# Designs tried in a protein design chat: VH-VL binders against NAD kinase (nadK). Part 4

Target 1, 268 residues: NAD kinase (nadK), of Syntrophomonas wolfei subsp. wolfei (q0aze0)
Amino acid sequence: MKIILVNNRFKENTEKKAQEIAGQLSALNVEVIIDNGLDEPYAGTVDFIMVLGGDGTMLRAARRYGQRAIPVLGVNMGTVGFLSNIEINELAEYLPLILREEYSLEARMMLEVAVFQQQSLLTRVFCLNELLLRSNSPRMLSFALEISGQKLEPYRGDGLIVSTTTGSTAYSLSAGGPIADPQLDAFIVTPVASHIINKRPLVVSPEREISLHLLEEREAIIGIDGQIKMDFGAENRVLIKRAPHPLLMVNLKAKPFFTSIDRSLQRQ

## First folded at step 1 (VH-VL)

Design Ia2 (framework fv_inotuzumab)
Fold by ESMFold2-Fast, scan of step 1:
Structure Ia2 (fold): chain C 268 residues (1-268), chain A 122 residues (1-122), chain B 112 residues (1-112)
Amino acid sequence: as target 1 above (268 residues)
Amino acid sequence: EVQLVQSGAEVKKPGASVKVSCKASGYTFTSYYIHWVRQAPGQGLEWIGIINPSGGSTTYRRKFQGRVTMTADTSTSTVYMELSSLRSEDTAVYYCARGLEYSSSWDYFDYWGQGTLVTVSS
Amino acid sequence: DVQVTQSPSSLSASVGDRVTITCRSSQSLLHSEGKTYLSWYLHKPGKAPQLLIYEVSNRFSGVPDRFSGSGSGTDFTLTISSLQPEDFATYYCMQGTHWPYTFGQGTKVEIK
């Protein structure tokens, strides 16, 4: 068995814990690859991915490995989040189940984001939470939104979020979007500080293609999961589709989504 | 270990251009943003701009727009910053610094290059 | 631009002293996701700046326990609990929440 341990390089405790876990797994005849973000994603075949950290580390793991249809387990390292399933102090109890492949999988849709200049593809990335289009200056953006070729009335404001249902509790929520059951597959389209008062969040089929482009010359950026920045100008267009494969999240412990979000909102 | 190694000091005349390099090692070059920051004599630190090595996309502080160009060469894991139409007030130490993999419009800088002194004199 | 102001601009201290540096921003640095992107850097002449604290209160790898950060919103503090000889340097706070990113003007910590 070959397991990737994805850890947060910004936290010394996580590095030490990854080393300890790798030692324990090696003693059980498991080959371990440590991914702390410094090397290329491991290109070989693997059986399981264990993410040691918070939601940010899980988002990185989803970008690097989410399209490979490999089980991914989030192990919380202190900060409570939505994407972890077990706590680090519970790992020893669950490890035999992991090694025997005795767990269920929860599929979470991902976005495929393609950025074009005219007809040329500049880049293609995947993400678990959302794409954010935003101004890179104090000036509002004017931009066009198309959904499956249907041209909507122009938007004016600070930007737009196109989110998965998993991302409904991230930036989309902060911008006024709905809380969505992550078991549903849908795009949530949420305006950011729209100048036009009647622009509402939209919930649309994940089979839709969503495109965005600027209607005037402005400095803007495309943000991916709050982790990647890309320049976006009037010559660019972004196309957003459902990714070919969902992220396969390991479920070892019951973690009810609705009670988790309810507790989180009460702490604001 | 993560390292950013910059090119050596440059002396240029007003109106010329300067191109500073920053060679990255010890991590996946295309997974992290690179920022450029400068410090003029007797002044504090000033952010210039950012480049994504994975596609070459850039964002510059408006003060430098039209004069600065950032590029990346993935085959050598090197980022370049070229500043044109140099003025005496561009005399400064220029640093490259690694940003977050985890950022759309917010950041901090975890590893820095050693700095490149650029002197603009007539 | 979001203005970032440090106080004091300079201070004199002895080894073993507790040192406190403050940083104020003209706007809240709380971003979406509940994170605040305020970081602290140590800079010595002839050397590159070094990250000490990120996201207000998290020590970067290898940074000694004597360094701590605190604060919220617009008011932030860097504390050195017991100043060591290698700590005589200029310290900068930086806000990374709002574009463009802005640094404080620096606080020079000098030997008494």
Scores: ipSAE 0.000, ipTM 0.426, lowest interface PAE 15.3, mean pLDDT 85

Design Ia3 (framework fv_inotuzumab)
Fold by ESMFold2-Fast, scan of step 1:
Structure Ia3 (fold): chain C 268 residues (1-268), chain A 122 residues (1-122), chain B 112 residues (1-112)
Amino acid sequence: as target 1 above (268 residues)
Amino acid sequence: EVQLVQSGAEVKKPGASVKVSCKASGYTFTSYYIHWVRQAPGQGLEWIGIINPSGGSTTYRRKFQGRVTMTADTSTSTVYMELSSLRSEDTAVYYCARGYWTKSGYYYMDVWGQGTLVTVSS
Amino acid sequence: DVQVTQSPSSLSASVGDRVTITCRSSQSLLHSEGKTYLSWYLHKPGKAPQLLIYEVSNRFSGVPDRFSGSGSGTDFTLTISSLQPEDFATYYCMQGTHWPYTFGQGTKVEIK
């Protein structure tokens, strides 16, 4: 069996714990690949992905590996989070179940984000939470939003968020979007600092395609899961659609989403 | 000159509400977020929340959710913070502060108001 | 919440002294785009806090060059190379990488 351990080497103690866990797994004849985020994603075949850390580490793992249809387990390292299933001190208890594949999977939709310059594809990335289009200066953006070919009235403001339901508790929440049950598949389109006070968040079918482009030459950025940043200008267009594969999250323990969100907001 | 000028000191009884104003000048009001931060006597600074004056979107720290309301009036370049159901623990100096623009958002405060002392006493 | 711990809680110093204040976070403050959102503020009783340093090491406009910031990941320091009379104040670090924004508990710099 081959497992990827995803960790954040910039967190205190996480690198040490990853090495300890890798040693334990190797003793059980499991081949371990450590991904600390500095190199390109591991290109070989793997059977399981174990994410050691908080939600940020899980978001990185989802972008790197989420499209491969490989089970991904979030192991919390002592921080509050929504995307972890078990705590690090529970790992020894659950390892036999992991190795025997005695767990269920929960599918979480992902976004596919394609950025174009004129007609040329510049990049294609996947994300679990959201795409943020925002101004890169104090000046407001003027931009066009199209949903499945339907052209909406132009937006004026600081930007727009296109979120998954998993991302409803991330940037979309901070911008006034609804909290969504992550078992639902939908895009949530949330305006950021709209000049027009009646611009409302939209909840739309995940089968729709969303496109964005600037109507005036402005400096803007596209942000992905709060972790990747790309420049965006009037010559650019972004197309957002549901990714081909959902992230397959490992469920070893009950997931009390609504009590978790209530508790998390108290510690936010 | 960029300035934030706050309303004067207030004394309130437990259970009352207080509304503090923060008037901005010297910059484009709708181009920057405004944070609210407080300091209780003998304690450190505590972040309360943030408002975007363009459109009025807000984010509050959980412990204040349901008690705090932030609003903006673009015609007067003024942000307000209203805190209801006041407790003795809410006695503090309340500051508004401009969120400095970075490539990734409004992650620090460059200009601060002079502060408003709110005293909650029975 | 991301915990931000300052040390020391207070210190006594004389004019001309080199003063170092430490700030440690419970999680890395490095954002994936390569920026670290750690800022330092000076606060005197009865006055507004003042931004000194942003993004770890950048001096804010008008801040004297005796103030410098350094650090990465979870460990950060504010250094005052030669303390002046107007520098006797409480200093706060703040992290803006993770929601909610959190301040350190403060370091009071007092006259020896």
Scores: ipSAE 0.000, ipTM 0.363, lowest interface PAE 20.0, mean pLDDT 84

Design Ib1 (framework fv_inotuzumab)
Fold by ESMFold2-Fast, scan of step 1:
Structure Ib1 (fold): chain C 268 residues (1-268), chain A 122 residues (1-122), chain B 112 residues (1-112)
Amino acid sequence: as target 1 above (268 residues)
Amino acid sequence: EVQLVQSGAEVKKPGASVKVSCKASGYTFTDYYIHWVRQAPGQGLEWIGIINPSGGSTTYRRKFQGRVTMTADTSTSTVYMELSSLRSEDTAVYYCARESYYYDSSGYWDYWGQGTLVTVSS
Amino acid sequence: DVQVTQSPSSLSASVGDRVTITCRSSQSISHSSGYSYLSWYLHKPGKAPQLLIYAASSLQSGVPDRFSGSGSGTDFTLTISSLQPEDFATYYCQQSYSTPYTFGQGTKVEIK
């Protein structure tokens, strides 16, 4: 059995704990590859991915490995989050089930984001939560939104979010988007501080293609999962569609989505 | 405004040790890795190592392993690089640099300290 | 180790000239997503290095648009479309694909 152990280089104690867990797994005849974010993602075949940390670490693991159809388990290090399934102090208890492959899998849709300059592809990335187009200055953006070849009236405002259902509780929620069941496949298109008062969030089929481009030269950024930044100018175009494969999340114990969201909303 | 401010120039004898500081301000100190780089007179830039201020974990370039130690003090938002058993070849300007997080693994180094000249002579 | 090699090691130019510097890596430093772990820095004696270009082609905020970067895989270029007096400096490429992170040898752009 070969396992990738992903840790968050920006969080205290995760690197020490990753080495400890790697030693324990090696003692059980498990080959461990550590992904601490310093090198390219491991290119070989693996049987399982264990993510140590909070939601941010899981988002990184999903972008790096989510398209490989490999089970991914989130192990929380004591931070609050929605993408982890077990706590670090529970790992020893669940490790025998992991090694015997005694768990269920939950599929979560992902976005494929392709950024172009004129006709040339600059980059292609995947994400679990969302793409954010935002102004990088106090000046509002003017931009065009096209959904499956249908050109909408120009948008004017601070930006736009294109989210998965998993991402519905992340930045899209803060911008006024709906809460979506993560078991559903859909894009949620949420305007950010639109100057046009009647622009509303849209929920569209995951089979649709969404394209964005600026109508005026402005300082703008494309953000991915709140972690990656790309400069975006009037010469650029972005195309968003459903990724070929969903992230396969390991479920070792019940995680009550609706109860958890309801408690979070009551505490706001 | 993001700033990295380094300690002043040092003159050391061969065999001594030097400890250079890099004080961060204008951002959350524990969210970004800090690199150390040096440039000897007439030479190019040479990477020394990286520290995670949020745990103190370090990775050093092989040739410095055993002589370099990087530490972080979260109470003062300061990273230190200590180089021991100094040789004349260690004479260089030493820089700290912040790594921006970008595209899931390695970032680019967006802010740099002003540099600290370390002179090793007898 | 991933090495990066620059060419030329030095060049002489006049204000207004178009300058091109190349950087070649010993192996591909581009991710399958299209991102390249390649940055360009400007360095002047007595000053900190300054980031010009990241991700091979992205212009750092505050850097003049006469600077541009291109390339992917193993071959990269930095172009200065119209050299200004403040651009006489040494330029370094850097890979951040894997540790140890390495810099090119530098290209010194000198007054003709």
Scores: ipSAE 0.017, ipTM 0.498, lowest interface PAE 6.9, mean pLDDT 86

Design Ib2 (framework fv_inotuzumab)
Fold by ESMFold2-Fast, scan of step 1:
Structure Ib2 (fold): chain C 268 residues (1-268), chain A 123 residues (1-123), chain B 112 residues (1-112)
Amino acid sequence: as target 1 above (268 residues)
Amino acid sequence: EVQLVQSGAEVKKPGASVKVSCKASGYTFTDYYIHWVRQAPGQGLEWIGIINPSGGSTTYRRKFQGRVTMTADTSTSTVYMELSSLRSEDTAVYYCARSYYYGSGSLGWFDPWGQGTLVTVSS
Amino acid sequence: DVQVTQSPSSLSASVGDRVTITCRSSQSISHSSGYSYLSWYLHKPGKAPQLLIYAASSLQSGVPDRFSGSGSGTDFTLTISSLQPEDFATYYCQQSYSTPYTFGQGTKVEIK
């Protein structure tokens, strides 16, 4: 058995805990590869991915490994998040189940994001939560949105979010988007501070392709899962579609999504 | 406006230390990495190392191990590079440069660059 | 360590000429998604380096369209379609695939 252990090297005690867990797994004849985000993802075959950290670390793991159809377990290191399944102090209890492959998998859709400069592909990335197009100056953006060849009237405002259902509780929520069951596959398209009164969030089929480009040169950025940021100009175009494979999230214990989000919204 | 502004020129004797600063403005300081690159007279560009201002983690080129220290002050959005045990071969223009998020799915190219700091080591 | 080597080390050209500079990496610096971790910079004495091309083929905003990049894997090319007076400079390729980040040795473009 080969396991990738994903951690964040910049969090205090996380490197030491990762090394401790790696030692425990090696004693059980498990080969461990540590990924702290510094270099390229491990290119070899693996059986399981264990993510040590919060939701941010899980988003990075999903971007790096989510398309490989490998089980991914989120292990929370302190603060309960939406993407972790067990706490670090529960790992010893659940480790025998992991090694015997006695768990269920929950499939979560991902986005495939392709950024072009004219006709040339600049980059292609996968993400779990969302793509955010936003203005980086006081001037509003003018941009075009096309959904599966259907050209909508121009948008004017601060930007747009294209989200998965998993991402419905992230930036899309803050921009006024709906809360979606993460077990459903759909794109959620949420305007950011639109200056056009009639622009509403859209919920669209995951089979659709979404294209965005600027109609005027402005200072704008594309954000991916809140972690990748790139400049976006009028010469650029982005194409968004459902990724070929969902992220396979390990479920070792019930985590009640709706009661968790309900409590979070009431107490803030 | 996104920019990096470096401290002024330094003249040092062999064996001394120098500390160069790089002040960032116009963006969220902890969302990007800062690199240090130097160019000696008549030579090409040489990468020295990288710092993540979020948490202060560093990676240095092996040639500079034990002599270079990079630090970040998040309260002033400033990165520092200190080079000790200076030799005449360390005479160079030192640049700081920003890169995007590190690793897979990153767009890790260097933009912007600081204006450069000339460090002269002479006896 | 991933090494990058440029050719030629220097060249002489006249305004209006087409100039081609090549960069070769010791191993592939391209991701399976099609992204290549290679950038091109222009450097003049007394000024900071300027980003021209990123991801091997993408033109940086504000850079004239006479500059173009191509290549993938281990072989990359920078082309200037019609050299202008301000283009006489030293050009560097750079890989950001793996630490330590490395630059080519530079190509000096001089007046013929």
Scores: ipSAE 0.000, ipTM 0.401, lowest interface PAE 15.9, mean pLDDT 85

Design Ib3 (framework fv_inotuzumab)
Fold by ESMFold2-Fast, scan of step 1:
Structure Ib3 (fold): chain C 268 residues (1-268), chain A 123 residues (1-123), chain B 112 residues (1-112)
Amino acid sequence: as target 1 above (268 residues)
Amino acid sequence: EVQLVQSGAEVKKPGASVKVSCKASGYTFTDYYIHWVRQAPGQGLEWIGIINPSGGSTTYRRKFQGRVTMTADTSTSTVYMELSSLRSEDTAVYYCARDRYWSGYTLDYFDYWGQGTLVTVSS
Amino acid sequence: DVQVTQSPSSLSASVGDRVTITCRSSQSISHSSGYSYLSWYLHKPGKAPQLLIYAASSLQSGVPDRFSGSGSGTDFTLTISSLQPEDFATYYCQQSYSTPYTFGQGTKVEIK
């Protein structure tokens, strides 16, 4: 059995804990690869991915490994979040179940984001939560949105979010988007501070392709899962579609989504 | 307009500490990591470490661990680098630089730099 | 640590010359997608370093197109197609593949 341990590159305690866990796993004849985010993703085959950290670390793991159809377990290191399944102090209790593959998997859709400069592909990335197009200056953007070749009326405002259902509780929520059951597959298209009356969030089929480009030269950026930032100008186009594979999240204990989000909203 | 503005030159005695500041403007301070790099006279550029201003988490080059501390003040959009137990070998120009991601392949590069702060350690 | 080594340490050139600077890493710093964790910077005394090239071959916005980068794996090259007076400077390559991030020792381009 081969396991990748993903940890936070900036948290010293998580690196020490990753080494400790790697030693425990090696004693059980498990081969361990540690990924702290600084090197290229491990290119070989692995059987399981264990993410040590909060939601941010899980988002990074999803971008690096989510397309490989490998079980991914979120282990919380003390940060409150939605993407972890167990706490670090529970790991010893659940480790025998992990090694015997006695767990269930929840599939979470991902986005495939392709950024072009004219006709040339500049980059292709995957993400679990969302793509954000936003203005990087006080001036509002004018931009075009196409859904499966259907050209919508131009948007004017600070930007747009294209989110998965998993991402419905992240930036999309802050911009007025709906809370979506993460077991549903859908794109949520949420305007950011739109100047046009009646521009509402859209919930569209995950089989649709979404494209965005600027109608005027402006300072804009594309944000991926709140972690990757790219300059976006009028010479650029972005194409968003459902990623080929969902992220396979390990479920070792029941974690009810609706009561968790309800608690979060009561705290504001 | 993105700018990183550093504090002025310092002269310190061996064994003292120095704290260099780097004030950011023209962008959302907590969206970008900040690196610290130095250049000793007649030497090349040497990476010291990185700080995430939004969480305050840091990573330092091993030779500086125990002597360097990086902090961020979000209210003033300022990053600090403090180096203690100064030696003559620490005489250098110290730069802060903004980390810019290009893609999901975690390409880090330093797109904007501060003007540099000369730290002289002499008796 | 991943080390990067530049050659030459210095060179003399005239305005209009083609200049080539090489950078070698101690291990591969390229991603399987074809991009490499390698940047090039220009540095003049009394000034901050300036980014020229990132991802081995991508030209930074605002940088003249006489600058170009190439290479993959362990071998990388910066080329200046027609040297201008403002290009007399020290050039550094840098790997960002793993911490600690490391710079080459620098290549000084000076007037012949």
Scores: ipSAE 0.000, ipTM 0.406, lowest interface PAE 14.4, mean pLDDT 85

Design Oa1 (framework fv_oberotatug)
Fold by ESMFold2-Fast, scan of step 1:
Structure Oa1 (fold): chain C 268 residues (1-268), chain A 125 residues (1-125), chain B 107 residues (1-107)
Amino acid sequence: as target 1 above (268 residues)
Amino acid sequence: EVQLVESGGGLVKPGGSLRLSCAASGFTFSDAWMSWVRQAPGKGLEWVGYISSETYGGTTDYAAPVQGRFTISRDDSKNTLYLQMNSLKTEDTAVYYCARGDYEWLGDSYYFDYWGQGTLVTVSS
Amino acid sequence: DVQMTQSPSSLSASVGDRVTITCRASQSISDYLSWYQQRPGKAPNLLIYAASSLQSGVPSRFSGSGSGTDFTLTISTLQPEDFATYYCQQSYSTPYTFGQGTKVEIK
């Protein structure tokens, strides 16, 4: 068995804890690869990915490894989030189940984001939560949205979010988007501070292709999962579609989504 | 050894329906993404659609020419892939291949590593 | 849709020849490209995936190269069993699309 441990090198004690866990796994004849985000993703075959950290670390793991159809377990080491399944102090209890492959998997759709300059591909990335198009100045954007070749009336405002259902509780929520059952596959398209009355969030089939481009030369950025930022100008175009593979999240412990989100919203 | 065997092809009139089957053996069918690819007589290959594995929820995607008319399904207990074809048109005439999907970890490239022998569907009045 | 164009559409070659087939994508597809061989009356067979990775069991005389928009399949020393039609295929985005094919025939 080979496991990748993904950790956050900037969080106190996470590097030391990752090494401790790697030692415990090695004693059980498990080969361990530690990924702290500095190098390229591990290129070899692995059986399991264990993410040590919060939601941010899980988002990074999803971008690096989510398309490889490998079980990914979120192990929380700090503030409680939506993407972790067990706490670090529970790992020893659940480890025998992991090694025996006695767990269920939950598939979470991902976005495939391709950014072009004219007709040339600049970058292609995958993400779990969302793509954000946002103005990088006090001036509002004027931009075009196409859904499966259908050109909508131009948008005017600060930007737009294209989100997965998993991302419905992230930036899309803050911009006024709906809370979606993560068991559903759908794109959620949420305007950011639209100047046009009646621009509503849209929920569309995950089989649709979404494209965005600026109608006026403006300074804008594309944000991916709140972690990657790219400049976006009038010469650029972004294509968004469902990624070929969903993230396979490991369920070892029941975590009720609706009661959890309800309590979170009550507290603000 | 991996084997994929298509069946169900034949002659059908425009507007008619036909159901193709693909019997799989030699691998864990429930773990595999499966596709249909067609080839009109004397022409090139055209992807029809895919269905994901059970772990991925059995989700489907289709090429535009068949969207709304064709449905891909699977029965993992029988190791069988299906293509339900409705509202058939003369341009649907082709050999239909069942193909197993896979991808490369480094490139994340989705490719068809094993193919069936194909079954001929002829749509003619 | 991503359009795939192969060159040439056909070529004549002799056993022992070095053969090159090119494939061009209408937009950048990174390395999401595969090559298939189809012998007359037979199903396609995978040769190369991820632009340059040789499929297990495929002879080493086959090789692939390229990235972005321009790709090449090379057969270093053509054998009698290599007379077939070759297809490139992009898997960068759905719909997955194939080139029109290149027929390699006896000179």
Scores: ipSAE 0.000, ipTM 0.378, lowest interface PAE 19.7, mean pLDDT 85

Design Oa2 (framework fv_oberotatug)
Fold by ESMFold2-Fast, scan of step 1:
Structure Oa2 (fold): chain C 268 residues (1-268), chain A 124 residues (1-124), chain B 107 residues (1-107)
Amino acid sequence: as target 1 above (268 residues)
Amino acid sequence: EVQLVESGGGLVKPGGSLRLSCAASGFTFSDAWMSWVRQAPGKGLEWVGYISSETYGGTTDYAAPVQGRFTISRDDSKNTLYLQMNSLKTEDTAVYYCARDWDYYGSESYFDYWGQGTLVTVSS
Amino acid sequence: DVQMTQSPSSLSASVGDRVTITCRASQSISDYLSWYQQRPGKAPNLLIYAASSLQSGVPSRFSGSGSGTDFTLTISTLQPEDFATYYCQQSYSTPYTFGQGTKVEIK
């Protein structure tokens, strides 16, 4: 059995814990690869991915490994978050279940984002939460949104978010998008500070293809899960669709999503 | 255009306190992670600390020289970042810059926009 | 802390020259490195992020390369506005640390 341990490069205590866990797993004849963000993603075959950290670490792991159809377990290291399943102090209790493959999997849809310059593909990336198109200046963007070949009236505003249901509680929520059950498959399209009063968030089928391009020469950026930034100009086009594989999240204990989000919103 | 404007700098005696402000405009401030970076006269750049976006809890982290003395906070309703500086030392004398940090989830960081800076002088 | 060391600390160059500045990290930082330019009396501005990605609006004469511990910033054809101090910065771990700076001066 081969396991990747993904940890947060910004937290020295997670590095020590990753080494400790790697030692424990090695003693059980499990081969361990540690990914602390310093190197390219491990290219070999693996059986399981264990993410040690908060939501940011899970988003990085999903981007790097989410399309490989490998079980991914989020282990919380004492930070508040929605994407972990167990706490670090519970790991020893659940480790025998992990090694015997006695767990269920929850599929979380991901986005495939392809950025073009003219007809040339510049990059293709995957994400768990969202793509953000945003002005890189206070000047309002004028841009075209096309959904499965249907050309909408031009958008004018600061930008647009295309989110998964998992991402509904992240950037999309801050921009006025709906809260979605993460077990549903859907794209949520949320305008950012739209100039046009009647531009509402859209909830569309995950089978649809969404394309975006600028109608005016502006400085803009594409943001992926808040972690990747790419320049976006009038010569660029982005195509967003459902990724080929969902992230397979390991479920060792029940997570009360609706109770958790309800408490979070009461504090806002 | 993205603008960050620092204010609140000045002359203060050792052991004193000072609060810096950074007024942000031209972007959705509430979504941005923000950092303070300082530069002593004639010296290089030194990171002071960051504060995460409100969506990710407004968490803070600090460089060792200022830990326990400085506090970073934000008021998203006013699009303003703050640096509260207590127990000031002569070695805190520097131009203080606020900077937008491209680090929504704590996994990647680079400072894509900077303010013009505000000078803090700590002397007797 | 991750220590960042730049070479050289200063250099003299003429308009049209190719200028190379190096930055070395005390431990591997993968590609979590940015380059900044600071003109006299001005705030820093971002040139390069993720070791090799050019920031929007930055002239194509600037390029970055490297990974791990060794990084370079290259200015292919120096222009008058490029006489400035350049800083590398690691974002691999907190505290974020900068190199000491490289001053590019008129020859």
Scores: ipSAE 0.000, ipTM 0.436, lowest interface PAE 12.4, mean pLDDT 85

